VH-VL binders against Sex-regulated protein janus-B (janB). Designs and how they scored, part 29

Target 1, 140 residues: Sex-regulated protein janus-B (janB), of Drosophila pseudoobscura pseudoobscura (Fruit fly) (p54365)
Amino acid sequence: MKILNCFSLIGQCAKPILRTYTSPAADLLKLPRVDIKEGKLRYLLLSVYIHGETKHARTVVRGWNTDSHDDIYYKNVRAMEKLGLCTKCLGGGKMDNDESARKIKIHGSCKTFGAANHHKTKEILLSSSKYKNFNITVKK
Key: E = the ipSAE of ESMFold2; O = the ipSAE of OpenDDE; V2 = 0.75 times the mean of E and O plus 0.25 times the DockQ between their complexes.

## First folded at step 19 (VH-VL; framework fv_concizumab)

Design v5 (from u4 with light chain G96S; at its last look DockQ between E and O 0.39; V2 from the best seeds 0.65)
Fold by ESMFold2, look of step 19:
Structure v5 (fold): chain C 140 residues (1-140), chain A 120 residues (1-120), chain B 112 residues (1-112)
Amino acid sequence: as target 1 above (140 residues)
Amino acid sequence: EVQLVESGGGLVKPGGSLRLSCAASGFTFSDYSMSWVRQTPEKRLEWVAYISYGGSYTYFPDSVQGRFTISRDNAKNSLYLQMNSLRAEDTAVYYCARYEWGELEAFDYWGQGTTVTVSS
Amino acid sequence: DIVMTQTPLSLSVTPGQPASISCKSSQSLLDSDGKTYLNWYLQKPGQSPQLLIYEVSNRFSGVPDRFSGSGSGTDFTLKISRVEAEDVGVYYCMQSTHYPWTFGGGTKVEIK
């Protein structure tokens, strides 16, 4: 995809923006496994994969301070589609992320996609450098 | 039993400042997020501040955003509300309230309140 | 902000008679987690508010079974099957689904 003239302004020549073509496989590997805010969050557990190639999906955690799980889902679907990637929601829940206490509480569900496997979410968080030493509690 | 005891209320002129305290006992304070809720002379209830169990993040309604700050000292089992640029509309009884995250999403225990009067 | 409207503003009830309080929100209180965070509080004379009902219909610890909650979406009801003298006070609904969290204006229940 070439985004020529996207910054064309009156009275000047816009610098062309040439997208560096990366493979979907490379973009999938660069995808952060964890992208969560601090605070009271809604979160989704997402499977991201190359279209037609679900055997090598990457499971990611996405948590945001917003009013709806749907906002998180569609934001991520749109971002992945720009990279040539498919997204499947594996469920959701809620988190309370207090970074100064180095503690995360997880529970709950998403109406549309059901409850995520919160223990899988905990494993993914603990595998990240930022959250590896957090106290992470899955509540009923 | 869960106990929450507020203090620090009083009479303040508009534009002034006041700091409220809440002493907590009967539960593990550092496991719970906390809030301040006020009740106007007309008996209307208004949530005014929230702080997470470790103090890492806070939330406020627009009516007090930028004028109030909330803090906690988990070693002292204490919650605080710093109120600046006070207005007549801030006149209220201020309650310290415990917030139960998860299933309840509610203020499950309240203190007895401390009265703040903002008057010229 | 979500406006919570309670009706009636005041009830005068003979002891032993039922009471019903309506709470209506300006938008749906259904959370995207599938739950509805509509709570009820009672403030008895001279006391602080106390939690009665959470998540529409669940009684908080120690709340007698004469209190029941119901509703969905934007329309909610608190019922007292037989009002007793200790039930006198102001009842508030409250939503915690959306920031900022907001309360209804209150319904005063008193004994005739």
Scores: ipSAE 0.624, ipTM 0.834, lowest interface PAE 1.5, mean pLDDT 90
Fold by OpenDDE, look of step 19:
Structure v5 (fold): chain C 140 residues (1-140), chain A 120 residues (1-120), chain B 112 residues (1-112)
Amino acid sequence: as target 1 above (140 residues)
Amino acid sequence: EVQLVESGGGLVKPGGSLRLSCAASGFTFSDYSMSWVRQTPEKRLEWVAYISYGGSYTYFPDSVQGRFTISRDNAKNSLYLQMNSLRAEDTAVYYCARYEWGELEAFDYWGQGTTVTVSS
Amino acid sequence: DIVMTQTPLSLSVTPGQPASISCKSSQSLLDSDGKTYLNWYLQKPGQSPQLLIYEVSNRFSGVPDRFSGSGSGTDFTLKISRVEAEDVGVYYCMQSTHYPWTFGGGTKVEIK
């Protein structure tokens, strides 16, 4: 009598990876308002919001060492889409950020998206803990 | 009036080192990026170095990269160029120049220059 | 590196006559934002270079209206509508759109 050892295939119940669906609202609130590098930058002013909830939009500044504003835009759009967030560009410009001097100069426009409100950009930068004590000049 | 006054030029042997200085006056030095521009004996102008307002970042052409260092002391209104491993082709008048970022994107003021001669 | 080619190398002008200097870049000086950073400098005899024109066509402060800059992409021109004795020197174009920043070889302007 060969005892067929029924190897009970213990079905490894794959614990559903509870993707902690961080609510898009929670992700919007955690989104850094300022992400800028040091140096001569292109920057965009972006409005990030939940679809249908434009009243709770978060305005953010993105400033990178890049030859194109479009690179900044598309990288941010893709990052926000992964969070279930929508992105609207409010315009752009150029920024010179010297962190050692605590000085930022802002001017210019984006060919694709127009000029950002540079004073609004300055306000957002100064609201951050990192740049609150910077001398920020908006060029004419 | 904006003034830039270079010093520290001289005769040096190939492979030698020299430090140039520029004294700035008549403006808020820490509000401007600065550069060194040289003029060869053949009267060609060559950009040599750039430094940001506080010195947090610098740029160089490949011709001087790794041999030259630009620095500034904003408390002393002073710009410096440390030149190492000097070559005969580094022989030039060296100008301190103010660079206006954003509005001009140009050298708006220049010093009188200081002469560097690299010879055996 | 962007090569800046100036023509002519030398220009002898009668006082009161116009002068024109060409500057050509080996690559477009137009950036992605539609800005062109081409500058013109004058070096008078025994002096340092001085800024004349910035961003192709803007006269620097104190520069006489007889000086004008024009051009786009790779082709740029400095014009002097009526050359004066004080305009003697070497003129240089310079690009600051791309690193490394580069100058033209210069154009010597002399009076006849």
Scores: ipSAE 0.868, ipTM 0.922, lowest interface PAE 0.6, mean pLDDT 94
ESMFold2 (binder alone), look of step 19: mean pLDDT 94; pTM 0.957
ESMFold2, look of step 20: ipSAE 0.607; ipTM 0.838
ESMFold2 (binder alone), look of step 20: mean pLDDT 94; pTM 0.956
OpenDDE, look of step 20: ipSAE 0.863; ipTM 0.917

Design v6 (from u4 with light chain S32T; at its last look DockQ between E and O 0.61; V2 from the best seeds 0.00; counts 0 for: pae E 2.4 > 2)
Fold by ESMFold2, look of step 19:
Structure v6 (fold): chain C 140 residues (1-140), chain A 120 residues (1-120), chain B 112 residues (1-112)
Amino acid sequence: as target 1 above (140 residues)
Amino acid sequence: EVQLVESGGGLVKPGGSLRLSCAASGFTFSDYSMSWVRQTPEKRLEWVAYISYGGSYTYFPDSVQGRFTISRDNAKNSLYLQMNSLRAEDTAVYYCARYEWGELEAFDYWGQGTTVTVSS
Amino acid sequence: DIVMTQTPLSLSVTPGQPASISCKSSQSLLDTDGKTYLNWYLQKPGQSPQLLIYEVSNRFSGVPDRFSGSGSGTDFTLKISRVEAEDVGVYYCMQGTHYPWTFGGGTKVEIK
């Protein structure tokens, strides 16, 4: 017995939480809101959503030790496409994450995507368990 | 008013070790990343180490990676450079330098330097 | 590593005359944040280096306005509009865009 149409049938019913199967909706809900490295980082603020469903987008922070903001963007686009998700960049900047000091400094912009709303980035970081008690400053 | 005072330089044989210190004053030391920059006898300037303001991460060029260690004690307003496996090409004046992250992204204040000579 | 090439290696200037120093990088210094991290330092005789110019053209605190920086991409210039006796020393450019951070070889400025 083959259950090839079972996945198709599950996709027809309004059960967005699939106990046996992964779906874009489930993957979006599980998406980490914060994924940043330690160090002098470039970062992007990204909106991630199911194709055609922008009202329920998740805003995520991605900060990596990389040569360009474009590297962060396209790496995340590729990862989200594998999950059936679209990505829109809301801007970028730079971040200095010193975890020993429990301090994060944020400022700057991205030439391609413009400056992120750094205060929104700070809110997202403070909402995470790892960075909840960090001193996070937006530099002027 | 910003002051950086290096110490610990001297004569050392190849393969030896030396620890440099830098005493900081006139600013909130724990707010600033720090670096060591050296000047060779040929008067070339070379960046050799960087440490973040809390000490959580460090960067080095390949020429000293694995041989030099940078550390800081924010309670003592002090920066250190531990230099191991020293080579003749490490002979230089070693400067302690403050790094301003963000808008400036430069070494804005330097100490007077301490001389390290590596020879047999 | 980014090679920073300064020209001339040395120059002698009559007081009150202008001076110009070139710095060329082996790769663009334009960061993806839209800024160019090219700095200039002066080392006066017997002293440590001091910051003059950051981000191509911004004078550091206390630096006289006779110093000006310009350039983009790979080509940069430091100009002194009227050289004074206290401007004697070795001038270094430095790039902070790419690790490892690197300096130019220096340009010695002296008074005739």
Scores: ipSAE 0.482, ipTM 0.815, lowest interface PAE 2.4, mean pLDDT 89
Fold by OpenDDE, look of step 19:
Structure v6 (fold): chain C 140 residues (1-140), chain A 120 residues (1-120), chain B 112 residues (1-112)
Amino acid sequence: as target 1 above (140 residues)
Amino acid sequence: EVQLVESGGGLVKPGGSLRLSCAASGFTFSDYSMSWVRQTPEKRLEWVAYISYGGSYTYFPDSVQGRFTISRDNAKNSLYLQMNSLRAEDTAVYYCARYEWGELEAFDYWGQGTTVTVSS
Amino acid sequence: DIVMTQTPLSLSVTPGQPASISCKSSQSLLDTDGKTYLNWYLQKPGQSPQLLIYEVSNRFSGVPDRFSGSGSGTDFTLKISRVEAEDVGVYYCMQGTHYPWTFGGGTKVEIK
């Protein structure tokens, strides 16, 4: 009598990875308003919002060492889409950020998206804990 | 009036080192990026170094990269160029130049220059 | 590196006559934002370079209206409508669009 040891395949109940569906609203509130590098930058002013909820849009500044504003835009759009968030570009420009001097200069426009409101960009930068004490100049 | 006054030029042997200085006056030095531009004996102008307002970032051409260092002391209104491993082709008049970023994107003021001669 | 070619190398002009200097770049100086950073400098005899024109066509402060800059892409021109004795020197174009920044070889302007 060969005792067939029925190896009970203990079904490893794959614990459902509770994807903590952070609500798009929670992700929008946690989204950094400022992400800029040091140096000569291209920057975009972006409006980030939940689909259908444009009244609660968060305006953010993104400034990177890149030769194209489009690179900044598409990287941010893809990042926001992963969070279930929509992105609208409000325009762009150039920024010179020297963190050692605590100085930022802002000017220019984006060929694709037009000029951002540089004064609004300055206001958003100064509202951040990192740049609140910077001397920010908007060039004509 | 904006003034830039270079010093520290001289005769040096190949492989030697030299430090140039530029004293700035007549403007808020820390509000401007600065550069060194050299003029060869053949009168060619060559950009040599750039430094941001506070010195947080610098740029160099490949001709001087790794041999030259640009620095500034905003408390002393002073710009410096440390030149190491000097070559005969580094022989030039070295100008301190103010760079206006955003409005002009140009060297709007230049010093009188200081002469560097690299010879055996 | 961007090569800046100036022509002519030397120009002898009668006072009151016009002068024209060409500057050609090996690549377009138009950036992705539609800006062109081409500058013109004058070095008078025994002096340092001085800014004349910035961003192709803008006269620097104190530069006489007889100086004008024009051009686009790779082809740029400095014009002097009526050359004066004080305009003697070497003129340099400079590109600031691409690193490293580069200068033209210069154009010597002399009076006849």
Scores: ipSAE 0.853, ipTM 0.912, lowest interface PAE 0.6, mean pLDDT 94
ESMFold2 (binder alone), look of step 19: mean pLDDT 94; pTM 0.956

## First folded at step 20 (VH-VL; framework fv_concizumab)

Design w1 (from v5 with light chain T97E; at its last fold request DockQ between E and O 0.41; V2 from the best seeds 0.71)
Fold by OpenDDE, fold request of step 23:
Order: sequence, then C-alpha cells, then structure tokens
Structure w1 (fold): chain C 140 residues (1-140), chain A 120 residues (1-120), chain B 112 residues (1-112)
Amino acid sequence: as target 1 above (140 residues)
Amino acid sequence: EVQLVESGGGLVKPGGSLRLSCAASGFTFSDYSMSWVRQTPEKRLEWVAYISYGGSYTYFPDSVQGRFTISRDNAKNSLYLQMNSLRAEDTAVYYCARYEWGELEAFDYWGQGTTVTVSS
Amino acid sequence: DIVMTQTPLSLSVTPGQPASISCKSSQSLLDSDGKTYLNWYLQKPGQSPQLLIYEVSNRFSGVPDRFSGSGSGTDFTLKISRVEAEDVGVYYCMQSEHYPWTFGGGTKVEIK
C-alpha cells in the first residue's frame, strides 16, 4: 500500500499588494525638494502642483549628470504624472557639486526653459538637511 | 598673483613609478578644480587628469586610466599626480593647470611644468 | 575622442600683417544649451601655455584686442589683426565639451 502523500498545494494567497493610493496631496508633501547628484550637472528648477491648486505648488531642484535638460524635465514630468501631479519648469542651468568639499557652483541657463532663478535654487538647496552647510556660489 | 609650481619630475625606467606635486598660491585653492596637462617631446598637448574642488570626482583619458591617480590636499594647497606602470609614451613636460568652471570653462593658469622622462 | 585639426601647421607673418588659424573638430562642439567650449592657448618660446580665448570668442583678461576668436559647430578661427613680435609661439585650440578633453596639434607662428 503506497501511501500517496497528497502534498496539499497550500495556495499561497497572493496578498493583494494594496497599492496604497496615496492622495496627490500626500505625495506632493512627501516629494523631496532636492534631488541632485555629485559632479558636473545640468539642473532644473521645477514647480510641482495639483491640477487647479497652483497656490500649493512645491518648488523642487533636480540636478543630474545628463547631456540635456529635456531629459531631466520629461523624466520628472512622467514621475509626477504617475502621482497625479502637474509640473511646470521655472528654468535651469548648470551645477558643479563637490560633496567632499561641501561646495556647489551654479550658473548658466537652459535653452528650452531659460535661466532659473539661481538664488532661489541656492535657497532651496540650503533648506535641505544634506546641503544646509554647503558653500553655494552663484556664478554670472 | 596666482602661482602653480610643479615638482617631482625625473628619469624613470619603464614600469616604474613617479609622484608629481604642484604647489598652489595666490588664490583659494579649494575653490578651483585642477588638472594635469602634459606636453610630449613632439609638442602635443594632452589632458591627463581632472580633479574637482574637494577631490570628490576625477576624470582621466583612457591613455592613463588605471595607471595614474590624481589627488589634492587643500590644507597644503597641493595637487598630486601618482604615475604607476610608466611607459615611454608618458615622457613629457607635465603642467599643473587651474580649471575655471562656469565663467571660462578653461585652464586660466598653468605652472612652469616638470619633466618626466621614461627610458630604459 | 574628438579630433581637433589645426591648419596651417606653421605660419610666417610679416609684422603688422594679419594672421588666421583654423581649428576643426571631428564632431560638433555645440551643446544642448547652445554653449560651445572651444578655447585657444598660446605657448610662447620657453614658456607654459597661456589662455587667449575661451568659449570661441571671449578674450581672456589682459589679451590684446588684436586677437579674436570666431566659429561655430565644427569650424573655428583665431585671427590676429596685426601680428606683433610678442605673438610668436605655438597656438593650440582645445575642446572641453566632451571627455576626454582634446587639443589641436598646434600652429607655429613666426615673424619674417
């Protein structure tokens, strides 16, 4: 009598990954104001907001090692759209970020969006916990 | 006045090592990126290494990548080039050069150079 | 790597006459923001290179107005309106748009 051990296929009930639909408002509040890399960067100053609610816009800095400001823009737009958020570019420029020296230099403009207010960019960087003690120079 | 003074050049055998130094004065050294540029016996200029303000990032051409290292001591106003596995084609005058980022995007000041000769 | 080609290799000029040096890049040096990082250096006999022109056409501090840079994309020119004896040396173009940064082969300027 060969006892056929019925291996009970324990149906792993795939717990539905409750995608916690965070509200666009909650996502806007959690959105990092600064996301910059180390090195020679292109950067954009972006206004992120809920559609129709421009008064509650969050200004953010995005600085990446890329050959085009447009790459930064479109990647951020697509990321914000997934959160139900709108993006407006306020301009751009170039940034040299040396984290060991705690030095950032900012200058230049974006061909498509014009020059950002580099002083506003500096203010946002210094408001972050990471860059609050950096020497940030705006070049002409 | 901005001054850059190279030292540490000399005669070395193939496969040998050498360390160049550059002493900077007359400016805030830690506010500038630095480079080494060499001039071959045929008078060709070749960029050799770049280092950021604090040394967080460096760049090299493929010709020296993995053999050369660039470093700086901002407290000593000093730039260094460690050269390992030296080859005959590394024979050159090596210049320390200041790189101005943002306004010029160029080498605005150069040292007098130090001669490196790699021969059997 | 971007190849920088200078012409002529040598130029012998009578004092007070104009000189012109061409520099061609193997690809466009125009970046996405409309900047062009082409520089000109002069190496006088027995001296280190010195900056003359940055970003195609801007004279560095202390550079005489007889020097002018022009060009776009792949074609660049350094002009000296009236060559002086102190202008003797080797002129180099350099691109700093792409790594590795590269120099032209140089143009020797001599006085007749």
Scores: ipSAE 0.887, ipTM 0.935, lowest interface PAE 0.5, mean pLDDT 95
Fold by ESMFold2, fold request of step 23:
Structure w1 (fold): chain C 140 residues (1-140), chain A 120 residues (1-120), chain B 112 residues (1-112)
Amino acid sequence: as target 1 above (140 residues)
Amino acid sequence: EVQLVESGGGLVKPGGSLRLSCAASGFTFSDYSMSWVRQTPEKRLEWVAYISYGGSYTYFPDSVQGRFTISRDNAKNSLYLQMNSLRAEDTAVYYCARYEWGELEAFDYWGQGTTVTVSS
Amino acid sequence: DIVMTQTPLSLSVTPGQPASISCKSSQSLLDSDGKTYLNWYLQKPGQSPQLLIYEVSNRFSGVPDRFSGSGSGTDFTLKISRVEAEDVGVYYCMQSEHYPWTFGGGTKVEIK
């Protein structure tokens, strides 16, 4: 767990394993702001940036049906490293995403990274084409 | 007052089917995820189905996966359990239960139950 | 599946005396959000189960303060500080951390 905590504190940047290294700036601009599943989810709010350029970071929402918030973090850190990007976790929580009702409920926290700013998460979700017309509620 | 009333139980042969219903009142049904929980003759409690508040997703334990289907009609405040390929071990009292997401993560209100008996 | 083991299977309590029920899970019920999703239910004779305690120690609405829950990780306890006649029934612990959600086998509480 110390190894994971060390990576979560400082982020990881790695070159892609593909034949050529793509531009990190271009990959950052193309990064989806929202990637969540339907169902009862754990989620993280992540700041993604080119190492040393935190003032130009993109804030993204990532939610998955998994046993631990750490699984979401590990998956996303590795994906960003392949793009030459660093990540910082801004906290986490839980979601209940019912796409038929066009409703998302958000609450809670992550033990490792603290509570995300759920109102920021709601704002990002509403900015996406898929969730722009959803009723999104931040709970206690 | 939250009220959940199950119906549709009865005697059925192995391999048969039954459809259970649950009528909900006293709360905004479409705001709540719902479950079916059964109690065996040995008094063991077993969760058997979950449906989200809008019906977009469901969860089942392996023991009933592929045999049971859960559905809801939010306009009629009704929850359903379709049980197919019934086995003797499905004999139980079936409860309709409301799930409170977030603070509780628990079944906070239960119906009176309806009895399903699967026997040759 | 998470196995929930309750002890004792039954107990007889003199009215006004305390009672204690143990529940052990085969795996930690601590979530990565820092909370532990362990609940307690009471099924009184001839009735359906009713929620008593959620998240280890929080009493559900209308539950008397003589009921208290405690524990962490895999080891949990429900205590009744002064058993009353209306407390008779079967007590179940239940975990809502891991699918499938599972219940303990029950502890029958009776007056002696």
Scores: ipSAE 0.741, ipTM 0.871, lowest interface PAE 1.1, mean pLDDT 90
ESMFold2, look of step 20: ipSAE 0.673; ipTM 0.849
ESMFold2 (binder alone), look of step 20: mean pLDDT 93; pTM 0.953
OpenDDE, look of step 20: ipSAE 0.857; ipTM 0.915
ESMFold2, look of step 21: ipSAE 0.708; ipTM 0.862
ESMFold2 (binder alone), look of step 21: mean pLDDT 93; pTM 0.954
OpenDDE, look of step 21: ipSAE 0.869; ipTM 0.925
ESMFold2, fold request of step 23: ipSAE 0.715, 0.666; ipTM 0.861, 0.847
ESMFold2 (binder alone), fold request of step 23: mean pLDDT 93, 93, 93; pTM 0.949, 0.954, 0.952
OpenDDE, fold request of step 23: ipSAE 0.884, 0.874; ipTM 0.934, 0.927

Design w2 (from v5 with light chain E55L; at its last look DockQ between E and O 0.03; V2 from the best seeds 0.00; counts 0 for: pae E 13.0 > 2, placed apart)
Fold by OpenDDE, look of step 20:
Structure w2 (fold): chain C 140 residues (1-140), chain A 120 residues (1-120), chain B 112 residues (1-112)
Amino acid sequence: as target 1 above (140 residues)
Amino acid sequence: EVQLVESGGGLVKPGGSLRLSCAASGFTFSDYSMSWVRQTPEKRLEWVAYISYGGSYTYFPDSVQGRFTISRDNAKNSLYLQMNSLRAEDTAVYYCARYEWGELEAFDYWGQGTTVTVSS
Amino acid sequence: DIVMTQTPLSLSVTPGQPASISCKSSQSLLDSDGKTYLNWYLQKPGQSPQLLIYLVSNRFSGVPDRFSGSGSGTDFTLKISRVEAEDVGVYYCMQSTHYPWTFGGGTKVEIK
């Protein structure tokens, strides 16, 4: 008599990952205003907002080591869409960020989106805890 | 006036090491990225190394990657190139060059160079 | 790596005559932002290289008006409208659009 040990498949109740649906408003408030890398960067100035609530838009800087501003834009758009947030590009440029020197140089434009207000970019960078003591130069 | 003065060139055996130095004057050294460019005996110019304003990031071509290191001392207005595992193909005049980022994207000033000879 | 091909290898010019040097890249030097990073250098005999032209067509400070740069994509030209004795040397094109940065093989300019 071969005792068939019925291995009871203990149904691992997949605990529903309660995706804490953070409200789009909460996600907008938590959104980092600055996400830039070290090195020679392309950057975009982005306005992130809740659909229909453009008055409460958050302006953010995104600066990455990439060969295209479009890569920065589309990656950020997709990230914001997952949060239920809309994105508008305000323009772009180039940035040289040397964190050891605490120096950032900003210039240039984006072919697709035009030149960002580089002074506004500087203000946003200096408002961050990480870059508040940086020497930020906007080149003509 | 912008001045760049290279030193530390010499004769070295294959597999040896050498350290080049460049003394900068006439400008705020810490505001400029720097490079090394070499000129072969055949007069070919080759970019060798790049270093950012504070030295936080560097770039190299594959020909010297993992063998050469670039560094700077902004307090001493000095640029360095440490060359290890030297090869006959590394025989060249090595120039210190200032790189103007943003507006020019070029080497706007060059030193007089220092000669490195790698021979058995 | 981007190969930069200069032609001719040497040029012998009568003083006061024009000169033209071609530089061709193996790939487009136009970046995604519509910028082209091509520079021209002159190395005079016994000297280090000096910057002449940046961003294809901009003369560096102190460079005489007789020097002009032109081109787009893969084809670039340095022109000297009237060659002078002080223009003797080796001219190099350089691209800085793509890593690694690369130079042309040089063009020797001599006076006849």
Scores: ipSAE 0.865, ipTM 0.919, lowest interface PAE 0.6, mean pLDDT 94
Fold by ESMFold2, look of step 20:
Structure w2 (fold): chain C 140 residues (1-140), chain A 120 residues (1-120), chain B 112 residues (1-112)
Amino acid sequence: as target 1 above (140 residues)
Amino acid sequence: EVQLVESGGGLVKPGGSLRLSCAASGFTFSDYSMSWVRQTPEKRLEWVAYISYGGSYTYFPDSVQGRFTISRDNAKNSLYLQMNSLRAEDTAVYYCARYEWGELEAFDYWGQGTTVTVSS
Amino acid sequence: DIVMTQTPLSLSVTPGQPASISCKSSQSLLDSDGKTYLNWYLQKPGQSPQLLIYLVSNRFSGVPDRFSGSGSGTDFTLKISRVEAEDVGVYYCMQSTHYPWTFGGGTKVEIK
């Protein structure tokens, strides 16, 4: 009982797959809001949702030590497709995540997806248990 | 003011069917996921059905899977539970509950309940 | 399925005195987003359940501050600092971290 879905080259939405042993609603509820590496990284701000259910989208931060924002995007789109979820990129940037100093600097943009709303990214980080007491700054 | 009003409960023989309804008002119904939660005569609570706010996804625990279906009509602000192949252990008060997805992850408003009794 | 075990099964409290209810889960309720989705409900006599506490410790709208929640991992507590007559009923914990969502067996609170 596998359902394959296609998605746009622009990457606006990957249609969900239907699985007999897990549900898209449950998997959306389990998604971490923040998944970032330590150090200098690229990040994307992503909206994840069940196709046709955009009112209850979960906005997540994904950061990775990689050469391209596209790597972050496609890794996450493929992971979400396996869970039956759609993904829309809301933009990107870079972070300097110094966990030993409890400091994060958010800056820059993504060539493919444009700049994320970095102040929204800061809000999401500060709402998380791990980063709630970090000094988080947004730069140009 | 959020209101949820259940109806359709009654006495049914084992193997029978019953359809419950829930009328919603005081909020934008199509913005919320909905559930049915039942309370047994022993006062235990059990979640029994979930439907996403757009109706695209439904889910059930194993105890009712294949026997119950859940649906909604967002134009009528209405939620439904179709119960088939009823058993004595389905005897309960059935609550319509609003599930606040994303922030609370909880049943933030409940109806008054409708009683289903399965007995021969 | 996550088993939610509440203790005591019932308690009888002198008005104005504190009360404490324990809820233990068979697995950690800490979600991958760093939040713990443990909720508390009160069902007063003749009424439907109502939400008291979400995310372990946050009071839902209109809930008096004499109610407080605490805990982490698998061990959680609901406290009532000064029990009043209107607090009589059955208290349930509930987890929404893991499918299927499950409730505790309930704790009946009575006034002596």
Scores: ipSAE 0.008, ipTM 0.531, lowest interface PAE 13.0, mean pLDDT 85
ESMFold2 (binder alone), look of step 20: mean pLDDT 94; pTM 0.956

